# VH-VL binders against q9p7v3: the designs that were tried, part 1

Every score and structure here is a prediction.

Target 1, 220 residues: q9p7v3
Amino acid sequence: MNKSIFIQLQDQIDKEHSIREKLTAEVDLLDEKLRVLQLLLANCEQNLENQEEILEALEIIKSKTRGLAELASNFPYYKYNGVWDRSIQKVVYLYLLASWTGRLDKSLRPTYSLLSLSEVGQILQVPVFPEESTFHLSIEQYLHAVLSLCSELARQSVNSVISGNYHIPFEALNTIQKVHSSFQVLSLKNDSLRRHFDGLKYDLKRSEDVVYDLRIHKLV
Unless a header shows other numbers, all headers, positions and changes below count from the first letter of the chain; Kabat numbers aren't used for antibody chains.
ipSAE, averaged over its two directions, is called F for ESMFold2-Fast, E for ESMFold2 and O for OpenDDE. V2 adds 0.75 times the mean of E and O to 0.25 times the DockQ between the complexes of E and O.
[cut] marks letters that were taken out.

## First folded at step 1 (VH-VL)

Design A1 (framework fv_alirocumab)
Fold by ESMFold2-Fast, scan of step 1:
Structure A1 (fold): chain C 220 residues (1-220), chain A 118 residues (1-118), chain B 113 residues (1-113)
Amino acid sequence: as target 1 above (220 residues)
Amino acid sequence: EVQLVESGGGLVQPGGSLRLSCAASGFTFSSYAMNWVRQAPGKGLDWVSTISGSGGSTNYADSVKGRFIISRDSSKHTLYLQMNSLRAEDTAVYYCAKDSYGDYFDYWGRGTLVTVSS
Amino acid sequence: DIVMTQSPDSLAVSLGERATINCKSSQSVLYSSNNKNYLGWYQQKPGQPPNLLIYWASTRESGVPDRFSGSGSGTDFTLTISSLQAEDVAVYYCQQYYSTPYTFGQGTKLEIK
């Protein structure tokens, strides 16, 4: 249909707004479930009954992520990826954390191991390294998630001492050191990712201090 | 005096199950991670599994993952290893070993023999 | 995984002589922030469980005789028995506890010549 230039622009604005509203609604539902899982994983050493709740939350998040991917695949990726980018970073982060703490199915991965981007994609049934601009897990989302994992592992190192778990600090330090070394090889071209990486040195120091304190106290 | 006493070993057919126990005394049980280490006849030491003091974290050797379950009961001061889908290669003396403050194994039990044979 | 390799596989030493056992890790077990090597040595006599001799590469466990000493850093470690006694006949294992999975060397059998 033929309209004046400004009426045509308004029609396009309205269509894009409608798409963003639909995507935002799906993201909001996903975010609610992400908050629930994050709370469950923060307290996982306290309550054995949490394991069933954690597995249920992971499956719901997987389902919601696939639903978002299906909806988003109908629209230009470059134009709308900002709507879900942070939430998908958090999906990847929580799956990495659940895997590292041994809360995923025991047959999938050993505890204290880092899932690769491809493995996360297989678990979520979402493409990685796509041949065209379709919904996918990005390298940047994965790298942000890995950095968030390191911050959480440094925090859990402090808290695990309180619970009498002296094992976690050493595994956390080993993981953070490996991530730190690997990131130094990368040429980061994203300002947000570079800023996030700048924080890793503090997570490393925090983790090192916990391990140092545990060891030196035996000699005092 | 720290003491670790394993029990539950025996002869079992391939595909069978056994549950090992390790009774601990002489230390604050819940403050230390515990381990199972096995040794096949005439062979070296092979780490099997670990469990945190709280019981909230576990880890397993790849060879036993999905078949063995480590657990502990703080009220009974006892460590367990539930062994399922046993294979001939699981034949070994199973030792209970206590983590130190520094994660080296400062105390070991006498071991219990598990034989998986037809 | 960190692979631990011992040498030699077996060693025969005369009573009163020095015995030296080597252990190599596939990656460093030195934690730079506390300058400690996460390496231990265990002694296992026939029919007995392993007994901790040395931890943090060079610290002797309480009750272990002075003739036992550990040395080395990073990836290369040595257990030395300065003057071999009859009761020292055993298999000796090195172990890294830097990260899981915890791994042991294949063992070195020490015999009297």
Scores: ipSAE 0.000, ipTM 0.400, lowest interface PAE 21.0, mean pLDDT 84

Design A10 (framework fv_alirocumab)
Fold by ESMFold2-Fast, scan of step 1:
Structure A10 (fold): chain C 220 residues (1-220), chain A 118 residues (1-118), chain B 113 residues (1-113)
Amino acid sequence: as target 1 above (220 residues)
Amino acid sequence: EVQLVESGGGLVQPGGSLRLSCAASGFTFSDYAMNWVRQAPGKGLDWVSTISGSGDYTNYADSVKGRFIISRDSSKHTLYLQMNSLRAEDTAVYYCAKGYDSYAFDIWGRGTLVTVSS
Amino acid sequence: DIVMTQSPDSLAVSLGERATINCKSSQSVLYSSNNKNYLGWYQQKPGQPPNLLIYWASTRESGVPDRFSGSGSGTDFTLTISSLQAEDVAVYYCQQYYDTPLTFGQGTKLEIK
């Protein structure tokens, strides 16, 4: 009689393992495409000819994110979200970067601003409401993505000057300053997010240095 | 904790050369622009030169352009000023100064005296 | 070049009284994109290097007593010492870091009356 309990427990362990393996396989496929898009966007100020590849990568990432969301919706969100949390942070980050730099569509028109969490959810066609027990974009994922964007904008500011583009550093500094100001009013309860935010001051200083260099040499 | 220590000043004859050094400690040296500011005896502050945190950009006061060279070594956390073709009017206390968020000079060395006289 | 002009050249103020030093720039040092004034104030005591008091025209540097305050925007700036103390005897300089060459005012010598 007591044997049935151990058989049921083993069955649950096996089912959970199977679920994690399926989710991990889907995440691995997404990560592959995220690496491709990240490389395409890393030097976008130097190469406008890769726009069609960027659009294709964005569409594939959107499709794979929806596929992951559909698969994940069959299982408890908070039990398995650790499997995709980092990858979804990167999805949000790359869409923010593509929008900021003007690579989100064929217009090549930079926004020099942040997509909101709701706007990202609309673009990806995934929920953003915390009350849902199924797959959704979290506030923490969005905030991590925004901080990652600031680090990348600081890096691209240096590269844009090398390429003779003196406009980008000013827009990057403006964005990083607004993010820094906005984070000052937030009560960050997540240790990972607090540590990530602590890095923002270095991105700000780096961006300020680039702008200072341009003014010192009267290039702007 | 955060400190700038200058060295290399002294008496030199007109037309001579001198190299100033500024050792930095207590901060991430490569993240900040560094400056040389001089002050002639009994006079005000006079900016001499700036170098960016990366070292890629330099700028000079017109009075020293072509004669002075600012440089930095991030691995040694040291700022340099190579002064060539020195003139009597270059006589001053030379301060090393760190820029930061404002690019105002938040930290200064004690200064090193350069006297150009025959 | 941005020329920085201070007034007065020298000022004598009694202990406990208010001291006011003015600084004018030949062109605006306000950067519209970040809404910041690229203006700092320094204190230099005899035989010492300058010490940063105020940056961004009105932000007090850490460790600077609250009797020191900066105000103004664009081209007209003021440094105020609300209640002068003996240790405040020094030469005060304004500085713009908006554009090169970086320029300082000629200095204002503050003395006890």
Scores: ipSAE 0.000, ipTM 0.410, lowest interface PAE 19.9, mean pLDDT 84

Design A11 (framework fv_alirocumab)
Fold by ESMFold2-Fast, scan of step 1:
Structure A11 (fold): chain C 220 residues (1-220), chain A 119 residues (1-119), chain B 113 residues (1-113)
Amino acid sequence: as target 1 above (220 residues)
Amino acid sequence: EVQLVESGGGLVQPGGSLRLSCAASGFTFSDYAMNWVRQAPGKGLDWVSTISGSGDYTNYADSVKGRFIISRDSSKHTLYLQMNSLRAEDTAVYYCAKDSGYDLYFDYWGRGTLVTVSS
Amino acid sequence: DIVMTQSPDSLAVSLGERATINCKSSQSVLYSSNNKNYLGWYQQKPGQPPNLLIYWASTRESGVPDRFSGSGSGTDFTLTISSLQAEDVAVYYCQQYYDTPLTFGQGTKLEIK
């Protein structure tokens, strides 16, 4: 009887390992496309040459995310979500960045604002606030993505000044200020998220210093 | 509770020097730009100088540029204004003012310290 | 430099009545990209430091009574006190933070009739 129990436990371990390997393979393919899109979005200048590549990368990422969601729907969400959590955070982050910078569609019109969690879910065609435990975009993934956006906007602010573009630093500061204010209202119970949030004050400080340089030195 | 306490004001002769201090508490000092704003007796508010949270960026009103030096010490949570070559026109109450964290509007002010330049 | 001009220089209003203070900037303090007006209002009571009332032209600072409101855009701004209280006797200053040097209006002295 005991031996039969141990044989069933071993089978379950083997099955779980096989599922993790299958999910990891899909995540690795998604990560390849995320690296491509991140590189394309690293330049804050509106480079018309790479816009078609950006749109292609966004569509591939959307498709890969849906494929991962479909595969993951066959397995318990909370048991396996650690396999894709960081990659889905990156998906949300890159869509937020593409929207903010005006690279999300052919209009090349920056929004200088945040897509909501619900809006990201609609764009990706992935559930948010589900009634049952299924593959979905989590609040934690969205909040991590927003914090990552603030870090990137602070970085791009420095580069935009070098290029003679003064709009981005002011818009970045405005966005980071709104995020900082909003997070102050939230009760954060996730240690990872709290630690990520600790970095926001440095992004805010860097963004402020760029804006002060523009005002104080009169763009010299 | 945010508190800003100025000190160092007094009576000084024209051509003299004074160093003002502003002791800050109740907030993360290094994360905020700090400012000096002065007010001559019976007159309005006059911006003097700004220093960024990092201390890397400073700016001055034209009337004080080359004579006044703004600085900060993050370890002591203290803002300074070194005033050299003082003139009668520098007579004012000097306020320490904290940046909002979002832009150069001032959410907290100290009580001020009076500087009188007279012979 | 952006010059800030307030009107009137002094104003006497009865308790419970509406007080209106105007502020004009020599150039627009509206930043088109973020649609924000870089304009604040301060209250200074006799013998006290200034106190922030309004920022971004119309946003009330925490703890400021709701009888205080700011309005306007671009170059023309208004501070309104809907029902004057005795404690509102003060000098009021507008400030622009759109560009350096930072500049204040000359002040409007509010008195009770």
Scores: ipSAE 0.000, ipTM 0.429, lowest interface PAE 18.2, mean pLDDT 86

Design A12 (framework fv_alirocumab)
Fold by ESMFold2-Fast, scan of step 1:
Structure A12 (fold): chain C 220 residues (1-220), chain A 120 residues (1-120), chain B 113 residues (1-113)
Amino acid sequence: as target 1 above (220 residues)
Amino acid sequence: EVQLVESGGGLVQPGGSLRLSCAASGFTFSDYAMNWVRQAPGKGLDWVSTISGSGDYTNYADSVKGRFIISRDSSKHTLYLQMNSLRAEDTAVYYCAKGTYDYEWYFDLWGRGTLVTVSS
Amino acid sequence: DIVMTQSPDSLAVSLGERATINCKSSQSVLYSSNNKNYLGWYQQKPGQPPNLLIYWASTRESGVPDRFSGSGSGTDFTLTISSLQAEDVAVYYCQQYYDTPLTFGQGTKLEIK
């Protein structure tokens, strides 16, 4: 009654597939709310009325991220982290964006600065440092999120000028310049992260172009 | 009057050091990236170094990296270039040039240049 | 590094005639997201510092005569002087600011025939 080696391998494949499907179901629930928050934050400088929706979305995302962390802790981290890696990068990114724009709490006070990886971990109530078989925020996820923030700030700089807001481009440029300088001292070993970082120079140039146009027309 | 005035050039032996200065006037100094661009006698333009308006970001050409240090003093409206371990190949007119904003782009204002000669 | 190559190295043009100077970059200096070419042109008259003529490949700097124009995109750029004046005798340099290190062409010496 012993199974052949191929039957045993098929059983293992089926078990791993089942685990991935279970994790994917939780990720899909998280992704649904990430899409909502991203849309709410896309035009947030011009719409203070959506602040309650933003706070609700942030809290739900925090809750769903903790739920995913709890489920994922039952399985080997490095075997399954590919299932949630992209979504967790987006969680970190949206929290960075909410903090930068002043939407993280009821104060509506922009920070115009970056939350550290440790600060994001404290807010989300998930570990920052690796533990055996335990879900944690990685340095790579944080760095991807920071680069995504720079791209979004460059985009919002263009849009803020169109809407008559001339302050945002200067704060965005300041942030992108600091990120660019900081990344240049890092030795990046990850191809995905290196490719993402290569895009930062275009975000910097876009941001610089917006500020340059404002200075030429003496709007600042 | 909007101008940049370089000083500090001169004759120096190989392995020696020189400190160049560039006095800026007529614009809000701290708002703009400042640059050093050199030109060897009879040759073309060669970018040397950039410093951001805040002074927090600096960049250098590979040929001078580790030997030259760019700095600025916003209260004195002055840009500096500390040149160490000078080589014959560093012989050039050194121009101070204003960036159009807070990064190394194109240069809309140039000084008259100061000559640095590295010779035995 | 982005290598900038100008052609010709020297050019002699009669007064009132058109002068054309070419500049080629070893890789594209066009940033697709803002559709801008990170390229400028400078004029250096004998014994003087460089003077900015053109930025963003085709935008003329304030105070620069309208006989000067820039054109091109990506890797191939042209500076045109539509009706040469005596005061235009100079060396002309293209410059890319798409990536560091910032690089200049070798220069084109423009003389009167």
Scores: ipSAE 0.000, ipTM 0.426, lowest interface PAE 17.8, mean pLDDT 85

Design A13 (framework fv_alirocumab)
Fold by ESMFold2-Fast, scan of step 1:
Structure A13 (fold): chain C 220 residues (1-220), chain A 121 residues (1-121), chain B 113 residues (1-113)
Amino acid sequence: as target 1 above (220 residues)
Amino acid sequence: EVQLVESGGGLVQPGGSLRLSCAASGFTFSDYAMNWVRQAPGKGLDWVSTISGSGDYTNYADSVKGRFIISRDSSKHTLYLQMNSLRAEDTAVYYCAKDQYGSGSDYFDYWGRGTLVTVSS
Amino acid sequence: DIVMTQSPDSLAVSLGERATINCKSSQSVLYSSNNKNYLGWYQQKPGQPPNLLIYWASTRESGVPDRFSGSGSGTDFTLTISSLQAEDVAVYYCQQYYDTPLTFGQGTKLEIK
């Protein structure tokens, strides 16, 4: 009797391993494309040469994210979300960055603002508020992505001054200030998210210092 | 337009080897898992093997494990099936079939026309 | 392995009449967490490769005529052709993709009466 129970447990272990392998393979394909897009978006200079590559990478990432969503919807979300959680945070982050910088379409028109969680879900064509624990974009993934955006904007503010773009630091500061104020009204019960949020004060100060420097030297 | 074209079939003696190819076009080949499905003359469909889009994950029917090797070449947009130690029961039309995902083990939305493999003495 | 059994082995139906093909799995292919049945249906006309008709037990593939419908859940599934046309003469196969190895039913040959 006990032997048959352990054989049944082994069957379940094998099934779960097979599911994790399938999900991991899909995530690995997505991660490869995410690394490509991140490199393309690293430069805040208006570089028209790489815009077609950026648009192509965005569409590939969107397609792969939908493929992962369809596969993952066949399995319990909370049991397997650890396989894709970090990668989906990066998908959201890169879409936020592309939108903010004006790289989402051929217009090259920056938004200098945040896409909402619902807007990101609409663009990626994945759910944002599931009732049945199916694949979805979580609030935590979105908040991590917003915090990552603030760090990148603070970094790009320093570099934009070197390239003679004095507008970017003001828009970055405005965005980071609004994020900081919004986070202060949230009750963060996720330790990972709270640690990430603790870094926002340094991004805010870096951004403030850049703008302060520009004003003291009368460049703005 | 998605197209899958199989080739490499033919007559081979028991114990022999044969390599099948499937040329894919009309979709981003590396993003999708690919499959081989066979059909013996006058019989039903029999799944043979799956390979993930990355090529890192493969799976085989018990009847072919240790004898058949599935592989792919993303630069040539081509799927392969290396068949070794062939037996009379391997006689079938071999179809190339496209999966919905990169991971495999799903339903098949596109099929090639098939290539006939005959194992006979 | 999950064994797929179809019934009948062959069926003759008059033009314009309803055709019903059954498929039974040796174990449930319903995944309760997402409420999906991992079951598809294929049509194979003489001398042609299989063509996907239905996936997730009841979702019609793009381009498939409305007269084709899939139903059922768990272990018992049905493919229905509401008004048989001459072009529907084919062998029909059910397939489970719940677990590996992927398995097909033995096929049901549909002929005109």
Scores: ipSAE 0.000, ipTM 0.407, lowest interface PAE 21.6, mean pLDDT 85

Design A14 (framework fv_alirocumab)
Fold by ESMFold2-Fast, scan of step 1:
Structure A14 (fold): chain C 220 residues (1-220), chain A 122 residues (1-122), chain B 113 residues (1-113)
Amino acid sequence: as target 1 above (220 residues)
Amino acid sequence: EVQLVESGGGLVQPGGSLRLSCAASGFTFSDYAMNWVRQAPGKGLDWVSTISGSGDYTNYADSVKGRFIISRDSSKHTLYLQMNSLRAEDTAVYYCAKDEGYSGYDLYFDYWGRGTLVTVSS
Amino acid sequence: DIVMTQSPDSLAVSLGERATINCKSSQSVLYSSNNKNYLGWYQQKPGQPPNLLIYWASTRESGVPDRFSGSGSGTDFTLTISSLQAEDVAVYYCQQYYDTPLTFGQGTKLEIK
């Protein structure tokens, strides 16, 4: 039984295509749930009204993330991680946002503080720093998520003022300042991460302006 | 020839524990996700748990989360299901099932074992 | 969860006649990007484990007789046995693998009239 190498190459192409399609399908299902949670977390002021829906969405996202991890663990990590990288960044981001706004189990971190990469991994039941090249949360995914959090906190600060909630801008500024100072000591090797980080100074300035306006008008 | 042989079923008291095994042969065990599917007497099929080929990732039906633990031993070509805090509604034939298609990406089951009966009663 | 509902719960068909079993999903199991339906069919004969018949809604598993065929898309699916044989007496289950948890229909019992 002799098989042509071209038949073997076609088989490999078909298998890789099928794997990418299956992974993309799981990612799309996860993305649908992420959009729902993002909408629920769009306003810090709505904290008590939609708590049940937020907890349900978080559990679904955790389940979907583990399902994606389970499927992905059957394939070479570095060959296929581009399929889920952005969605997993968003998973981490939304968990950071839910924790910061006090929607998660408060025993993990106080309201208005950051979950560490290890804490996010523990919550999602997904490895960090694995001994094998398996599905895991990366440092880059976490750092992108932290930067996305800062942008969202700056946005919500503006909206909080409009609705008469003056506490949120101060907590947001404090978080953004801490993130900014921490990033300045890092030697970033990834161009995408460096580009994202360049946006942080804008978020910091926006947050500072909001707090400055509140102080000038004696609203705080 | 692919073979899956379940063992470990039996009669157990409510609140008790039981460990099921599934001996696999005829394929590259570590390349395929493995599953447990149960069927209560006279009822339909009910998916219980999945474990990836590497063993790094697991998934469970809501009814068994926190009570059941799926695991595998690649050197022994054996799948396990540790069942704790057993309830009357866990009474069923437990089937070992193999994912079809290259490392389990298909998530439909081409081969099943003959099943092992678990009866939870006083 | 995606809920799978089969109809009828049971049916009796004469030897050599066509048998039709339906399956409905509570959500679409068609993935638009690859145009595939994540739907399979299993046969379970008395005292035996399930046997895979159809996957991707319409692809027949190797070794399954030509009289078995699957059709449908999205939320509505059909398993057809074109000319019923005595050995086809079984319970038939549909399964979705579009999303976790993996779910099965309640089953359709097929018997000879």
Scores: ipSAE 0.000, ipTM 0.422, lowest interface PAE 21.5, mean pLDDT 84

Design A15 (framework fv_alirocumab)
Fold by ESMFold2-Fast, scan of step 1:
Structure A15 (fold): chain C 220 residues (1-220), chain A 123 residues (1-123), chain B 113 residues (1-113)
Amino acid sequence: as target 1 above (220 residues)
Amino acid sequence: EVQLVESGGGLVQPGGSLRLSCAASGFTFSDYAMNWVRQAPGKGLDWVSTISGSGDYTNYADSVKGRFIISRDSSKHTLYLQMNSLRAEDTAVYYCAKEGYYYGSGSYDFDYWGRGTLVTVSS
Amino acid sequence: DIVMTQSPDSLAVSLGERATINCKSSQSVLYSSNNKNYLGWYQQKPGQPPNLLIYWASTRESGVPDRFSGSGSGTDFTLTISSLQAEDVAVYYCQQYYDTPLTFGQGTKLEIK
């Protein structure tokens, strides 16, 4: 029956809980803005009048990501990164999507290509190289974001055909093909990433099917 | 009409190199993925390599990976296969094949296979 | 890799009779989201390149006679020629395009009895 040991352990549990609670609160604020931006980007060709709102959401997300990075720098990175990992994956994903669709700036010029991890880091003003206790964008977060982009591009390809836009499916297929070929040469060491990658073949097949149907009907 | 005409085949010694060409006409070349498929004498069909319409994406059969390079020149409407470090088992008729999508084969209006070009690797 | 296995290796059928060629894939080539089988059939006559007969397991390519039909789903597929004609003498190949590397069956040689 040693109560003093359990009291000490309870204090440590309470301290760690308090840290996770503070980080979770910042993540929740970020997640709110991520949901807004995702909704705004759901239609890549039809709603150009929401561009000012998209630019505002991108800037808020950048600001909140920097705020989370500042808070997180006070605590061990690898102990607490699970609190923000999925949200940061979504930040990277939405910036990749905004760039691909031409919504990243006032030019409205689609890139139809991938921002590199380094380019995303420069835009967000967040490091991409690991340092002791330093908040950074990880390779795994970037790769998850790229795979999420492929799923979204395959989805938008289907929707763009319904809307009478036959351009997007071809650009989406090219992007998904590039991602698929690039992943084939990688030795993935992360179980979650390997599972996510397993889904890429379905996005590729969906995108191929859309383009195949368009070419058979000579719509392009 | 769609035409695919292969050239560049011939007799070569083991360890040698050959470059195959496939001249395409009658369709918008850069819109379609292209493939090389080979067939050894008396054997079945064996997929070698693919390249996307843009040329940005390529893929290879494991047996040729690191030795063969697929490429295309959209301005010349020509598909290429650079074959290095050739082996006796590379002896085959090499076919150029067109498709409307990255994986698979087929045509929407025409048979998009060339007649093939024979590559013989022998001393 | 997806391995494609055809049966039989060779087949002799009388003119006007039904010819049936089977193809098995080592894993499913059915994509559940679009309910399509990524499988095609080719005909190759001596000295000629292959000619596409069937794609999506059962869709006839333009210009292919109605006597050719494809069936099956998932891992087991069949090419049927309902009334064999002299010009149908050829080697027939199944092919999967579900995943790279693209793979073909070993071929089935069809001859007249």
Scores: ipSAE 0.000, ipTM 0.419, lowest interface PAE 15.8, mean pLDDT 83

Design A16 (framework fv_alirocumab)
Fold by ESMFold2-Fast, scan of step 1:
Structure A16 (fold): chain C 220 residues (1-220), chain A 124 residues (1-124), chain B 113 residues (1-113)
Amino acid sequence: as target 1 above (220 residues)
Amino acid sequence: EVQLVESGGGLVQPGGSLRLSCAASGFTFSDYAMNWVRQAPGKGLDWVSTISGSGDYTNYADSVKGRFIISRDSSKHTLYLQMNSLRAEDTAVYYCAKDLGYYDSSGYYPFDYWGRGTLVTVSS
Amino acid sequence: DIVMTQSPDSLAVSLGERATINCKSSQSVLYSSNNKNYLGWYQQKPGQPPNLLIYWASTRESGVPDRFSGSGSGTDFTLTISSLQAEDVAVYYCQQYYDTPLTFGQGTKLEIK
């Protein structure tokens, strides 16, 4: 038994643990703000007084995401990207939701459409499709965020009908249908993404059922 | 304060049916996936079924697939398990359990709150 | 299906001593995209429902005493009770929530010597 080999292994373990702790601390700060924004965006009948709070939360999330990117740039991307992957998926998701619902800026103008991966990267000032293994928004993070958006839109469609808003279900169905069609041409290589995508058919059916019910009752 | 209260357990004959209910309070019911987990007398934990917060996604253990139906009623804050074609092997305490987190890109969660359980006995 | 195997089946430990329970999964429950192990630990006392102790392999649930700790990654996991108290007598279960069907270990019964 060579003792020096185990000492080197312990040093490497300690170094990696220290790096993961630093990254995790930054991620925890980001997650705190993500929880706040998610709560603010949870309902289509949101209080308009919350708009200033939403804009502040979006800016803080953007700032913290860039701070994480700066910290992460000091370490191998593929070794540590798992520490922030889910949180960055949620950043992308909430920006997609804010854009779709009209909460991304002072105009309060819903897009009823998806920001592209490149557009999200531009807004967050984070690279997309880098030539080097640097901190960036991944295709997988974007696709997970898009699928999460579809689930949320289907949920808000049910709530909007209860509240007497019959326009939202139509726009939600249109968005979910386009996502479903786009995913059908993709060859997915990630097991988690394939599992998440399998859920999309249920969001589509629920959204279809809501619109069908409105059509039958002549409410749209 | 989160509370889950099961009801509907009892004695049924093989081939019979029974519907279990779980009344939920203290959290936003529709935001969380809900589960049924059973435990046969003196045995370990056995996951039965999951339903998403929206009610759109359901999943079942192979042993109950085609016989059991999980459902939820958001207006009543209640989870259900309709059990059909019951067998002696279905004899167990049935627990209602809440997912720790919201359904999102991470998928499944462990269960942070459980009811006290309701006993189902399938016997002639 | 992901099969969860615990060892030992039963364990007797003196008050104040360390108890160690092991859990092995038939395949990795580490999700590379978020670097989380989809592994939890539950405590079940006689006549009571299970109580969540640990999630994400090493995160202690709110209200759980510091003497409980979880460790491990991938396929090999450990629950440690650093100083056994009388109230810790229970059956302990590990659970994977990486993929469906969700599966539990067979349980480890912890008793006092």
Scores: ipSAE 0.000, ipTM 0.423, lowest interface PAE 19.2, mean pLDDT 85

